Miniprotein binders against b1l550. Designs and how they scored, part 18

Target 1, 279 residues: b1l550
Amino acid sequence: MRLPEELLERARDIHSEAPSHRIKLDRVGSFGLKVPVEFKGFLLLAEADVWVSLPEGRRGVDLSRQVEAIYELSNPPKDPFSLCREAAISLLEKLNYADSSGVSIRFDAPLQDGESLKYYGVEISSIASDEIINKIRVEILGMTACPCTAELIRAYKSSEIAATHTQRSLGILEVSTKAEHPDPDKLASIIERAMSSPLRTYTKRPDEGGLVIRSLSNARLAEDVVREMIHLFLEEFGHLPEDTHILAAVRSMESVHMHDIYAERSFSLDEIRKEISSH

## First folded at step 14 (miniprotein)

Design qd1
Fold by OpenDDE base, last read:
Structure qd1 (fold): chain B 279 residues (1-279), chain A 94 residues (1-94)
Amino acid sequence: as target 1 above (279 residues)
Amino acid sequence: GEIRITVEIEKDGKYLRWEYTITSPEEFEYALKEIERIIYMVGADRIRITVEASSEEEAERLADEFRELAERLGYDEIEVTREGNRFTVEAERE
């Protein structure tokens, strides 16, 4: 039953009222929206979060306008980077009482793995205020081989390739920059290259053997992986602004121990350059 | 009873597939609106919606809702097929 137009005219705009407590809120919005995006020729369904700041003198946010902002920009579907940035800007324009806005878009990105596709996790965000900050987080699974166990076995058997246990490892790169979002495929490639080997979903027995041998030949600690990620990142993305912030991390899911191993480094490009040059 | 919905849509040779598990009427209404919105945003040329319910009567009723959805969105060729408690709505537009 549509409420008669007359009743709508009499209804108070509750959102524009003064709140009981005059406190500014940093983020008010809708989380878990489903939006279609186009990524490298693939149509994907992504999850999106949209939010704005709320001034101390306003009771609530017009949530319908927030949702409309991103839906309008998703018809037809576009690349998630442009969608994220444009939606953040649009939110500020549509909700003039807000001094900041944000959009986050999450999806599984397809990556070619031989004749098949594998997926890695992507989260893209843009925060708009007096400036725009773009953020991207990439997560991809790989394989690491333990060098400590390898060394023990090598010492015992005197073999060139020592048997060691392998584990699945989750690599993470997060980049925040005033520049455009870095290419997620390049970030994923950095993570995979930093590990002992990539994970493959469909391997024939000979291919599986080759993958394991490769891992054993390139045994790395979690610490090694993170350092290698940073090194490769600097080579590929050293041209980004100096105030660009990076998080490099790896979580190794161990089969031998009842716990996981985790390593992490957070840094700005300026900071890490100074650190390396001091050496 | 538990309702399972599978949605498959196509636009210019690109495909999108997603699923719902529904346990309440409110969840179904939400899903229906979301499906309609996504199909609209994509501008899909073809859609296939499969619904499975605890009874044939329930599944048929739900399938009718999806048929109506396809009609509202301007699809001209709509076909409904049945397999037990599973109904499939297929629609195409020029």
Scores: ipSAE 0.597, ipTM 0.866, lowest interface PAE 1.0, mean pLDDT 89
Fold by OpenDDE base, last read:
Structure qd1 (fold): chain B 279 residues (1-279), chain A 94 residues (1-94)
Amino acid sequence: as target 1 above (279 residues)
Amino acid sequence: GEIRITVEIEKDGKYLRWEYTITSPEEFEYALKEIERIIYMVGADRIRITVEASSEEEAERLADEFRELAERLGYDEIEVTREGNRFTVEAERE
């Protein structure tokens, strides 16, 4: 039932009223929206959050306008990165009382693995104010072979190639930058290359044995993986602004122990360059 | 009872599939609106919505709502098929 226009005109704008307590809010918005996006030719359903700041003198945010902003930009579906940035900007334009806005989009990104398709996790955000800050978080599973166990077995059997246990490991790269979102596939590739081997969707490919052997030959500690991720990141994305912030992390799920191994480093490009040059 | 909804849509050879498990009428109404919105945003050429409910009567009622949704969105050649307590609404537009 559409309320008669006359009733709408008589209704007070609750959102524009002065609040009982004049306190600014950092984020007010809608979370968990489903938005179609297009990524590398795939149509995907993403989850999105949209928000704006609320000044102390305004009681509430027009939430419907926020939702409409992102939906308008999603008709037709577009790449999630552009959607994220454009929506953040649009929110500030539409809600002029806000001094900041934010959009977050989460989806599983398809990645070609031979004839099969695997997925990795992507979360992006854009925060708009006087400047725009773009953030991307990529998570992908890989495999690591433990060098400690390999060395123990080598020492014990006096063999050149020592068997070691393999572990499923989650690699994480998070990048915050004033530049556009870094390419998620490149980030995923960095993570995979930093590990002993990628996880392949176990389609019974005759090459599973080869993958295990390769992993064993490239045994890496979680610490090694993180350092390699940073190294590879600098090679690929060293052109980003110096104030770009990076989190590189690995969580190795232990098969032998009931605990996981975790390693991380947070840094800016400027900081890490100074560190490497000092060495 | 638990309602399961499966939505499959196609646009220019691209496919999107997602599902709902609904436990309340309010959740169903939300899902219905969301589905309609997504289909609209995508501009899907083809849609297939399957609903499974605890009874045939309930499933049929829910399927009718999806048929109406397809009609509102301007789809033609709407077909409804039944398999037990599962109804499938298929529609296409040129």
Scores: ipSAE 0.592, ipTM 0.865, lowest interface PAE 1.0, mean pLDDT 89
Fold by ESMFold2, fold request of step 23:
Structure qd1 (fold): chain B 279 residues (1-279), chain A 94 residues (1-94)
Amino acid sequence: as target 1 above (279 residues)
Amino acid sequence: GEIRITVEIEKDGKYLRWEYTITSPEEFEYALKEIERIIYMVGADRIRITVEASSEEEAERLADEFRELAERLGYDEIEVTREGNRFTVEAERE
């Protein structure tokens, strides 16, 4: 139900008033907006969050102007990285009382899996102020084999039917940088290569007969997968600014009756180079 | 009752599909505006909206609303089929 247009024009603009308590807010925005994007020739329906900072002297944010910033730029659909960055800049232009803005865009990206497609999770963001900081998080399912696999198989067989002896792992790379967003396909490739090295070796031998226990003798720990992800990341993206921050992680989805194994490392490029050079 | 909406659209051989589960009039109004906006932004050549209403009477009413949505978006080949609580609106242009 809406009021007649004449009454709305007479109503005071509550959002531009000073608040009763003059306290700055860091993030005020709209979350979960559906936005169509074009990614590498695919039409995808992404989920977006938009926000701005709110100064201590302003009571509220103009929410309509806020969502307008991203809706205008997504018509027609375009590349999500350009959309993310341009929307963050547009938010500061449209809501000039804010000293920072942010946009996050989440979508499932297609990835070739032999003759078919599979999908992996991507979340990008751009945070604009005096500078722009770009963040990307990639999540992709793979497989890890643990040296304790025989013990875990025994535990799985004793568990509920939902428990599986096949070990699936979620690989995560998150990058925060002043440079352009890294290509998500390259991040996904790094994760898969770190995971697939033990698996492909075990299953691709032409003369492999039956189940051979030796194929599991070189299994990689989740910790070793994380180290490999970091190694491969540095080879591909070591040229990024020194203050670039990375999180590399693996979560193994092993059973209901055991905690999942989780390994992670956060670092800046400056920090990891110092660490590696000390050995 | 609960209303379920499936939206499928196509533009230049590229497809989108998404769904809603609606439990309130406010959720329905939001979804209807969002569906119209996304179809408009994409500039879809073809649309297919499938709705499972909570009753046959509701399905009749909602079918009119989605036909009107397709008309507002400028589709002139609009086909509505209904079986009980369920209906489908298909539309295309160009």
Scores: ipSAE 0.693, ipTM 0.899, lowest interface PAE 1.2, mean pLDDT 82
Fold by OpenDDE base, last read:
Structure qd1 (fold): chain B 279 residues (1-279), chain A 94 residues (1-94)
Amino acid sequence: as target 1 above (279 residues)
Amino acid sequence: GEIRITVEIEKDGKYLRWEYTITSPEEFEYALKEIERIIYMVGADRIRITVEASSEEEAERLADEFRELAERLGYDEIEVTREGNRFTVEAERE
């Protein structure tokens, strides 16, 4: 039953009332919204979080307006990068009491794997205030081969190609920049190239053997993977602003041990360039 | 009882598919609204909604709600099919 419009006009705007405690809130919004997006020709259903800041003098945020902001921009569906950025801006425009806004969009991105599709995780975010900061997080699984075991086996068997155990590894690249969102496929590619080999969803036995062999030939520590990720990132995205912040990480789900191996580096482009040049 | 909803929609050869597992009437109402919103945002040419419930009667009631949803959204060709406690609502619009 839609309440008569007349009753709505008479109802107190609870959200505009003074709060019991005059405290500013950093983020108030709706989390876990479902929004359709178009990503590289694919129609995808993404999860979205939308939020704004709330000044100390306002009791609440008009959540319906927040949701409307992103829904309006999702009709028709658009690319998630534009949606994220535009929604963040729209939130500030629609909610004039807010000095900051944010949007986060999460989905599994399709990636061509031969004749099939595999997926990797993507989270796209934009935070709007006096400036717009764009953030993207990419997670993709790959395969690593342990060089330590390989070396031990080589020493023992005197073979040129030493067998070693392989493990699944999750690579993570997170980029925050004032520039446009980096291409997630490129980020995913960097991660895969940094690892010993990519994971394939459906491999025929011969193909599986080839992947393993390739992995063995490119045995890498988790530390190696992260360093390689950084190196490849600099080659591909070195043109980004110097204040661009990057997190490169890998989690190796080790088969030999009950615990995972984790390595990461957080840095700005300026910082890492100085580090590399000083050597 | 547990209600399972599968939604499949198509627009210009692009497809979306997602599912719900519902355990309460409130969750169903939420799902219904969300489904409607998504279909609307996409502007789907074709929709297929499958609902499975603990009983045929319940499934039929739920299917009727989806039929009504399709009608509200302006779909002209609506077909409801039954397989046991599973109902499928298919709708198309030109």
Scores: ipSAE 0.599, ipTM 0.866, lowest interface PAE 1.0, mean pLDDT 89
Fold by ESMFold2, last read:
Structure qd1 (fold): chain B 279 residues (1-279), chain A 94 residues (1-94)
Amino acid sequence: as target 1 above (279 residues)
Amino acid sequence: GEIRITVEIEKDGKYLRWEYTITSPEEFEYALKEIERIIYMVGADRIRITVEASSEEEAERLADEFRELAERLGYDEIEVTREGNRFTVEAERE
């Protein structure tokens, strides 16, 4: 039901009043909006969150104007990175009482898998104030190789390849930077390459058809994947600002017990470079 | 009762498909507005909306809602097929 114009104006005026308790709020917004985007030639249905800060002297936000900021920019569908940044800027323009705004966009990005496609999770955000902070989180499921244990090697006495087991793992890279968002495909590639570091999982078969398998702890493999992710990230993205912040993590789903193994490291670029160069 | 909605749209050979499970009139009104918005934003060439309603009477009422949605969006060819509690609205524009 549409309301009379004078009633709508009174309702809008209430939002500009002071609240009973003058307390600033950091994030006030609309969450879980469905927004179509176009990413690398694919039409995808993304989920978006939009928010602004609310100063202590203002009672509420105009939620309709807030949602309008992203919907206007999503027609027609566009690149989610441009949409994210432009919507964050538009929020500050439309809601000029806010000193900061934020937009998050989540989608499953296609990734070539042989002849077919698979998907990995992407969440991007832009937080605007007197500057813009861009964040991206990439999550991708992969397989990690665990060498056979010493007991299994002892059981296989022939020159045939002793099969090693693999386990499902979730790799995570999250980057917060003043620069543009890193390409999610490059982040996904770093995670997959770290999980597929075969030189660390077993020795390649000799010319005589035999195979030597090193035994490794499943827990140590998760830690080694995180370390490799960091190494590869620094090679690809070491040019980002020194205060760029990264989280690298792996969750491994163990086949021999019912709980997951998790490893993570967070750091800034300047911190990790000092740590590595101190050796 | 529970209402299930499946939306399939196509634009220039690119496809989207998504679903709703609805348990209240408020959820239905939100879904209807959201579906219209997404179709409008994409500028879909073809749409197919399949609804499983909780009753035949409800299906008759909801079919009118989605036909009106396709009309508001300016589709030239709108076909509604209904069988019991289930209906499909298919629309195409030139």
Scores: ipSAE 0.670, ipTM 0.889, lowest interface PAE 1.3, mean pLDDT 81

Design qd1
Fold by OpenDDE base, fold request of step 23:
Structure qd1 (fold): chain B 279 residues (1-279), chain A 94 residues (1-94)
Amino acid sequence: as target 1 above (279 residues)
Amino acid sequence: GEIRITVEIEKDGKYLRWEYTITSPEEFEYALKEIERIIYMVGADRIRITVEASSEEEAERLADEFRELAERLGYDEIEVTREGNRFTVEAERE
């Protein structure tokens, strides 16, 4: 029911009123919006969050204007990187009382795996204030083989190829930069290359055997995987600004234990370069 | 009763497909608005909406809502097909 225009004119602008408590809020917005995006030739339905800061002297945010900002930019659909950045900027323009804004877009990205498609998780974000910070998080599943178990079995059976248990592992790369968003496919590739082997959606028994053998030949600790991710990242993205922040992490889901193994490193490019050069 | 909605839309050879499982009238109204918004934003050339409900009468009623949605959005050649408690609304825009 459209409220009669007369009622709208009489209604107080509650959002512009002074709050009972003068406290600034960091983020106020709408979460879980569905927006169409174009990614690598695919039309995808993504989930989006939009928010702005709220000054201490304002009771509330005009949420309708926030939603309008991202919907307008999604007609027609565009790449999620541009959408994220442009929407963050648009929010500040439309809501002039805000000193900061943010947009986050999440979707499953298609990745070619032979004749089939596999998917990895992507979250693209932009935060706008006096500067624009772009953030991207990539999550992809792979396979790791434990070298410790392999070595124990080798020592015990005196066999050249030690059967070790393989584990599904989740690799994570998160990058925050003042530069453009890094390519998520490249980030996903780094994660897969750092692991013992990639996961494939459709494996025939012979192909499964091959993947296991490859994993066994590249047995890596979770710690090894994270270090390899960092190394590969520096090779591919070392040209990013020095203040670029990176999180590299791996979660190995163990079948033998009721708990997962986790390893991570958070760093700036400047910090990690100094660390490596000191060796 | 549980309502299942499948939406398929096409623009310039690109496709989107998504689904809803609805358990309340309020959820249906929300879904209807969201579907309309997404179709509008995409500017789809073709749409296919399938609705399955607990009864034929309910499915037909819901299909009519989607037909009306297609009409409001300016689609032509709207076709409604029935298979049991499943109705499919197909529309194209010239």
Scores: ipSAE 0.601, ipTM 0.869, lowest interface PAE 1.0, mean pLDDT 89
Fold by ESMFold2, last read:
Order: C-alpha cells, then sequence, then structure tokens
Structure qd1 (fold): chain B 279 residues (1-279), chain A 94 residues (1-94)
C-alpha cells in the first residue's frame, strides 16, 4: 500500500519527542549492513554496523539519516579504513544530538599464499566523540604442534624420533588505539610467525612434508603462542600511544581432545612494560 | 518454500558474489532493495542474478521483478532465461 504524500507530511516526528522514560542509551543503530569496499585492489563485500548515542531527552534516532552516513561515503567503494573513520565522523555531523558514534566494518582480507589467495578475518571500528578511538581485530588460522606429546614420544621410544600431533589454531589480535589502525597484514604476520607453521590453502606433497617438519621444529603450547604474539607485537608496535590496549589470544583445535584450548592476555602498552621491567 | 538468490557483479575486472536464502516476503523485499543499492554503489558493468524460486509460477513473477530492477539501474542489454523454478537475469552496459 502506498500512502498519500499529504498524510506523511502531517505525521508527528516521533523520533524528536521526549521518551516516557528519560534514560540515555549508549548504542542505537543499524547492524549487518552490506557495504562494498575496495581493499588492496580487491572489491569486497563488507558487513557494517553503525550506531550513535541517544540522549535522555530524545525518543528515537533518525534511522534513515544514520545509514545515509555510511552509504554516501561508500559510493563509489573505497578503502575500508578511511570509510570507517569518516563514517563515524559523519554520523556525529548528521545526528548532532548524539555525543558519540561508532562504525564497525568486517571483511575477509586477501593474503597471497603461493599461487593462491587465502583470506583472514578483519574487523575494524572507529568510535567518535571528543576524540576518535580506532580498533582492529585480526583472526587468522595457523598450525601448532604439541611440545608435551613430542617430549613424551622422544623419551619413550628414542631421543632421535620427533613426532607429535598437529592441529589448526586460530590466532587473534585486537588493538584499540587513538592512532591510526595498525596494518592488518602486519598483525596477521605476527600471528602466523608466533605459531608452529602457517596454514596453507593448497599444499603439494613435498610442501606438506616441509610444513610438518617446520611445525615439529617449532612445537608450541597455546600459552607460548600468546606470549610470542605479545613479544612480536611490542617489537613492531611498541611506539603506539601508552594507553593503546591489546588482546592477544589463541584457540587451538587440538586433535587429541574433545574440546578446544584457549589462552588470552589483554593489556595496555603502559601496563605490559611495567610488568616486563619488573622481571 | 525457500527462495535462493545468487548475485554476481563485475566492475573493471573486479568481481563480487554474494547470496541470500529467503524464507519470508519481508526478507525478499529487503534483499531486493539491498541488491539494487549495492549494484548502484559499485556501478557494475555486468550483473548476473540467479534465482531458485519455490515454484514455476513464482519464478515467472520474480523474473519480472528482477528485469525491472535491471531496467531501473539503467542496463539496456538484459537477458532473462528460465529453466523450471530457476531463472537468471543477465545485464550489461557500456
Amino acid sequence: as target 1 above (279 residues)
Amino acid sequence: GEIRITVEIEKDGKYLRWEYTITSPEEFEYALKEIERIIYMVGADRIRITVEASSEEEAERLADEFRELAERLGYDEIEVTREGNRFTVEAERE
């Protein structure tokens, strides 16, 4: 049914009224929007969330203006990092009753893997208020080899035999900072280098042998992977602002267990430096 | 009663592919608007929309809707092919 235009012009602006209960809301938005982006020469379909704060005296958000902020900037498709930051700023401009806004953009980033492409998960966010806080989360699969099983086999049969179980492990780095978003490829590299071996999308038999040998040579507990990720992160990104917050985590899909193993550490740069300097 | 939609678009040698599984009229209307918006934003040179409807009669009706979508977006070489419950709308310009 199409409504007459004169009726629509007479309708109350429900959103600008005061609510029955004058309670501020932190996040009111549209979630799961599909947005095309261009990243490293690839056209990708990202998923975006947009939101604003809503003051106690305003009943609702103008949802059409809210999504307009990101759709206008996505035409034509552009770099997702610029899009994320600019959309967050545009939300505050378009919805001037809000004291904060946020945009999240999720996509699978391409990574060259020999003659093939593989993908790793990226989620970026920008939260705008008096300042802008940028967040990036990278998730990438790798391989881990269990050092405990390797040691048991060596001690039991022969000190010269190296064998253990290997499994897929998901590495996670999250960074929240006032600086620009860290390069996702550098974060993915840190995660892969912290593991026993990278996970390849396609491997011929000679390459499979090399991958297994590398994994056995770099056997690591999930806990060791997290510690190595932190070490490598500090080498690459120790220059970021002191209040930069990091989460490093690994979920290991252990081949001999019925359930996953998980390890994580969160910290600020200021905090971790004090901790390291005390040891 | 599911409707499945696969959208494939190309712009300057760059490709996107995504899909929908539709179980309600509300989901269909949302998907239709979203597809139109993404194609418009990208400025696609070529599009291909494949729909698997729940019946032959539904496929015929939906084929008209997607033909109209391609027309609204300004495509002038539009082909619609149908095979039972499945149809494909292909369009190009420039």
Scores: ipSAE 0.633, ipTM 0.883, lowest interface PAE 1.5, mean pLDDT 86
Fold by ESMFold2, fold request of step 23:
Structure qd1 (fold): chain B 279 residues (1-279), chain A 94 residues (1-94)
Amino acid sequence: as target 1 above (279 residues)
Amino acid sequence: GEIRITVEIEKDGKYLRWEYTITSPEEFEYALKEIERIIYMVGADRIRITVEASSEEEAERLADEFRELAERLGYDEIEVTREGNRFTVEAERE
């Protein structure tokens, strides 16, 4: 039941009062907001989080103003990267008691896959304060083939047919930088190229055979996939600021094991270059 | 009981579809406001809202609420169909 508007005018503004315990809060916000976005010509329903810092002398956040910042910029739907950055800046403008703000936007990005579409996970963030930090995480499924099994079969048979087992693997690249967000399609491409083969949305028997044959030609351990992702990332994005931070990871759903296998490496561009150049 | 809502909207040949499972009046009020906001932001040419209520009486009452939602959004052609516990609101504007 909605109360009369006149009652709201006479009530105390609880949020602007000082709290009983003066403790600064780092993130106060609204999480899981549905916002429409337009990404590369597609209309998508994204999930967004918005927050600001709250100083020790303020009891609460003006939640209506907070969500208004992103809703105003989402009408009409627009590019999620522009929305993310502009909303973070707008939050600081509208909520001038905060010393920092943040916006995260999550969506499944479409990719053309032959005559079908496939999707990969994207999460972008912009954190605004004295400076702005941009973060992007891309997750995409691919296929990996076991090199250990392939070598054992080769050693025993030396036959006209190669064999090993294959499995689904989830590749992850996460980038945090002062530069603009890297293109998510390029990050997804790096992950797919590091795998044994791409995972297709639709296959017929001739196409399925081709995918398996390609994966046999590129048999890789999860550790190999992570190393290849890093190599390919450096080739394409080595120009980013030296303090750019990257996480590269693979989770493999092994077809012959009960449990997933996971490999990861995090690094700054400065750190990894020194490591590679030492050998 | 549970209420299930499916929303389908279209703008310039682009489509969105999403759904809700509602277990409380508070969740329902939030979903209604969220649905109205998203349709308004997109500027949808046509909408279709399908609701599976827990009773025929509830379906009749909720159908009125969604008809009013379409009216608030300014849709010119609104059609409501109901069969037992289930109803669909379809609306279009030019």
Scores: ipSAE 0.631, ipTM 0.881, lowest interface PAE 1.4, mean pLDDT 86
Fold by OpenDDE base, fold request of step 23:
Structure qd1 (fold): chain B 279 residues (1-279), chain A 94 residues (1-94)
Amino acid sequence: as target 1 above (279 residues)
Amino acid sequence: GEIRITVEIEKDGKYLRWEYTITSPEEFEYALKEIERIIYMVGADRIRITVEASSEEEAERLADEFRELAERLGYDEIEVTREGNRFTVEAERE
């Protein structure tokens, strides 16, 4: 039953009323929206979150306007980076009572693995206020080989290549910057290169053997992987602003132990440059 | 009963596919609106919606709603096919 338009006109605008308690809220919005995006030539369905700040003098946010902002910009679909930035800006324009806005877009990004496609996790965000901050988080699975076990076996058998156990590891890079979003494929590549070997969805037996051998030859601790990620990141993205913030992390899913190993470092480009130069 | 919906759409050689498992009428209405919105945003040239329900009668009713959706979105060629309790709505836009 569509309520008669007359009743709608008589209804109080509840959202514009003064709240019972005059308290500012940092984030109010809609989470889990589905939006189509175009990424590297692929049409993808992404999950999106949109939010704005709410001043102390307003009871509620116009949620419908928030949703409309991102939907309008998604017709036709565009790249998720532009969508994120433009939507954040549009939210501030449409909701003029807000002093801050934010958009987050999540999807599985296709990555070519020979003749097949594998996927890695991506979350793209933009926060708009007096300035715009862009954030990207990339997660990808790889393989690590334990150097400790390898060394023990080497010592025992006196072989050049020692067998060791391998494990799946999740690598994470998160970047927050005033510049444009870093290329997620490059970030994924950094993570894979920092690990002992990448994971492949479809491996022919000879290729599988090669991957295992490569992993054994490049045995790395979780700590080593994180340090290598940071090193490779600096080489690839050292041109970003000095106030750019980075989180590099690895979670190794242990096969020998029932617990996972985790390592991380959070830093700004300025901070890490000073640290390296002091050494 | 449980309703399963599969949506496949195409625009300029690009494809999008997603699915729903629906357990309530309210969820179905939400899904219907979402599907319509996504198809509209993409501007799909072709759509294929498959619905499977617990009964033929229910599936047919649901298929009719998707046919109507295609009509509202301006698709000219709409075909509905049946296989048991599964109905497929295919539509093309010129």
Scores: ipSAE 0.594, ipTM 0.865, lowest interface PAE 1.0, mean pLDDT 88
Fold by ESMFold2, look of step 14:
Structure qd1 (fold): chain B 279 residues (1-279), chain A 94 residues (1-94)
Amino acid sequence: as target 1 above (279 residues)
Amino acid sequence: GEIRITVEIEKDGKYLRWEYTITSPEEFEYALKEIERIIYMVGADRIRITVEASSEEEAERLADEFRELAERLGYDEIEVTREGNRFTVEAERE
């Protein structure tokens, strides 16, 4: 039911009042908005969160102005990275009482996989204040093969027989930087190359055998997958600002265990360089 | 009564599909506005909205609402088909 507009003249402006408790809030906004985006020629429906800081002296936020900021910029659909950054800036401009704003955009990114497509998870954000901080998280499934079991089987059987257990593993790279968001396809590639083998959506019989052989030939501990992800990240993205922060992680769904294995490392670029140079 | 909505749209050979599971009138009002907004923002050439309602009476009523949505969006050719509790609205620009 839409109420008559005449009531607006009699009603208090609740949002502009001072609150009963003068406490600053860090994030006030609208979460779970569906926003169409265009990514590398694909039309995708992303999920977005938008927010601003709320000063101690203001009771409420102008929620309609928040959603309008991102909706205006997403008509027509455009690149999600541009949308994310521009919306964060627009929020801060439109809501002049805030000292910071933020936008998060989540989508499943298509990746060419032979003649078909596969998807990996992407979440980006931009936090605007007197500067802009850009964050990206990429999650992609791959295969890992256990080197401990492979060695036991080799020791028990002749070198003619190569076997170990394999499992699906989720690789994660998260990057927070003052630079532009890293290309999510490059982050996904780093994760896949760090694993024993990629996962394919469609594999012809000879190709399937090749994937299994690569997994057996590249057997790696979850810990070593994380180390390889870091090594490959530094090769590709070592040029980013020194205070860039990274999280690299793997969650393996072990086929012979009843529980998952998890490994992670977080660091800044200046921290990891000092660590490596000390050995 | 649960209502399930599947929306499929196409623009310049690019496709988008999403779903709703609705258990309240408030959720339905939000979904209807959101569907209309997304179709408008994309400027879709073709749309297909499939709804599984909780009853035949509800399906008949909802079919009219989604036909009106396609009309508000300015589609030239609108086709509605209904079978029991389920209906599909298809619309196309020329």
Scores: ipSAE 0.647, ipTM 0.888, lowest interface PAE 1.5, mean pLDDT 86

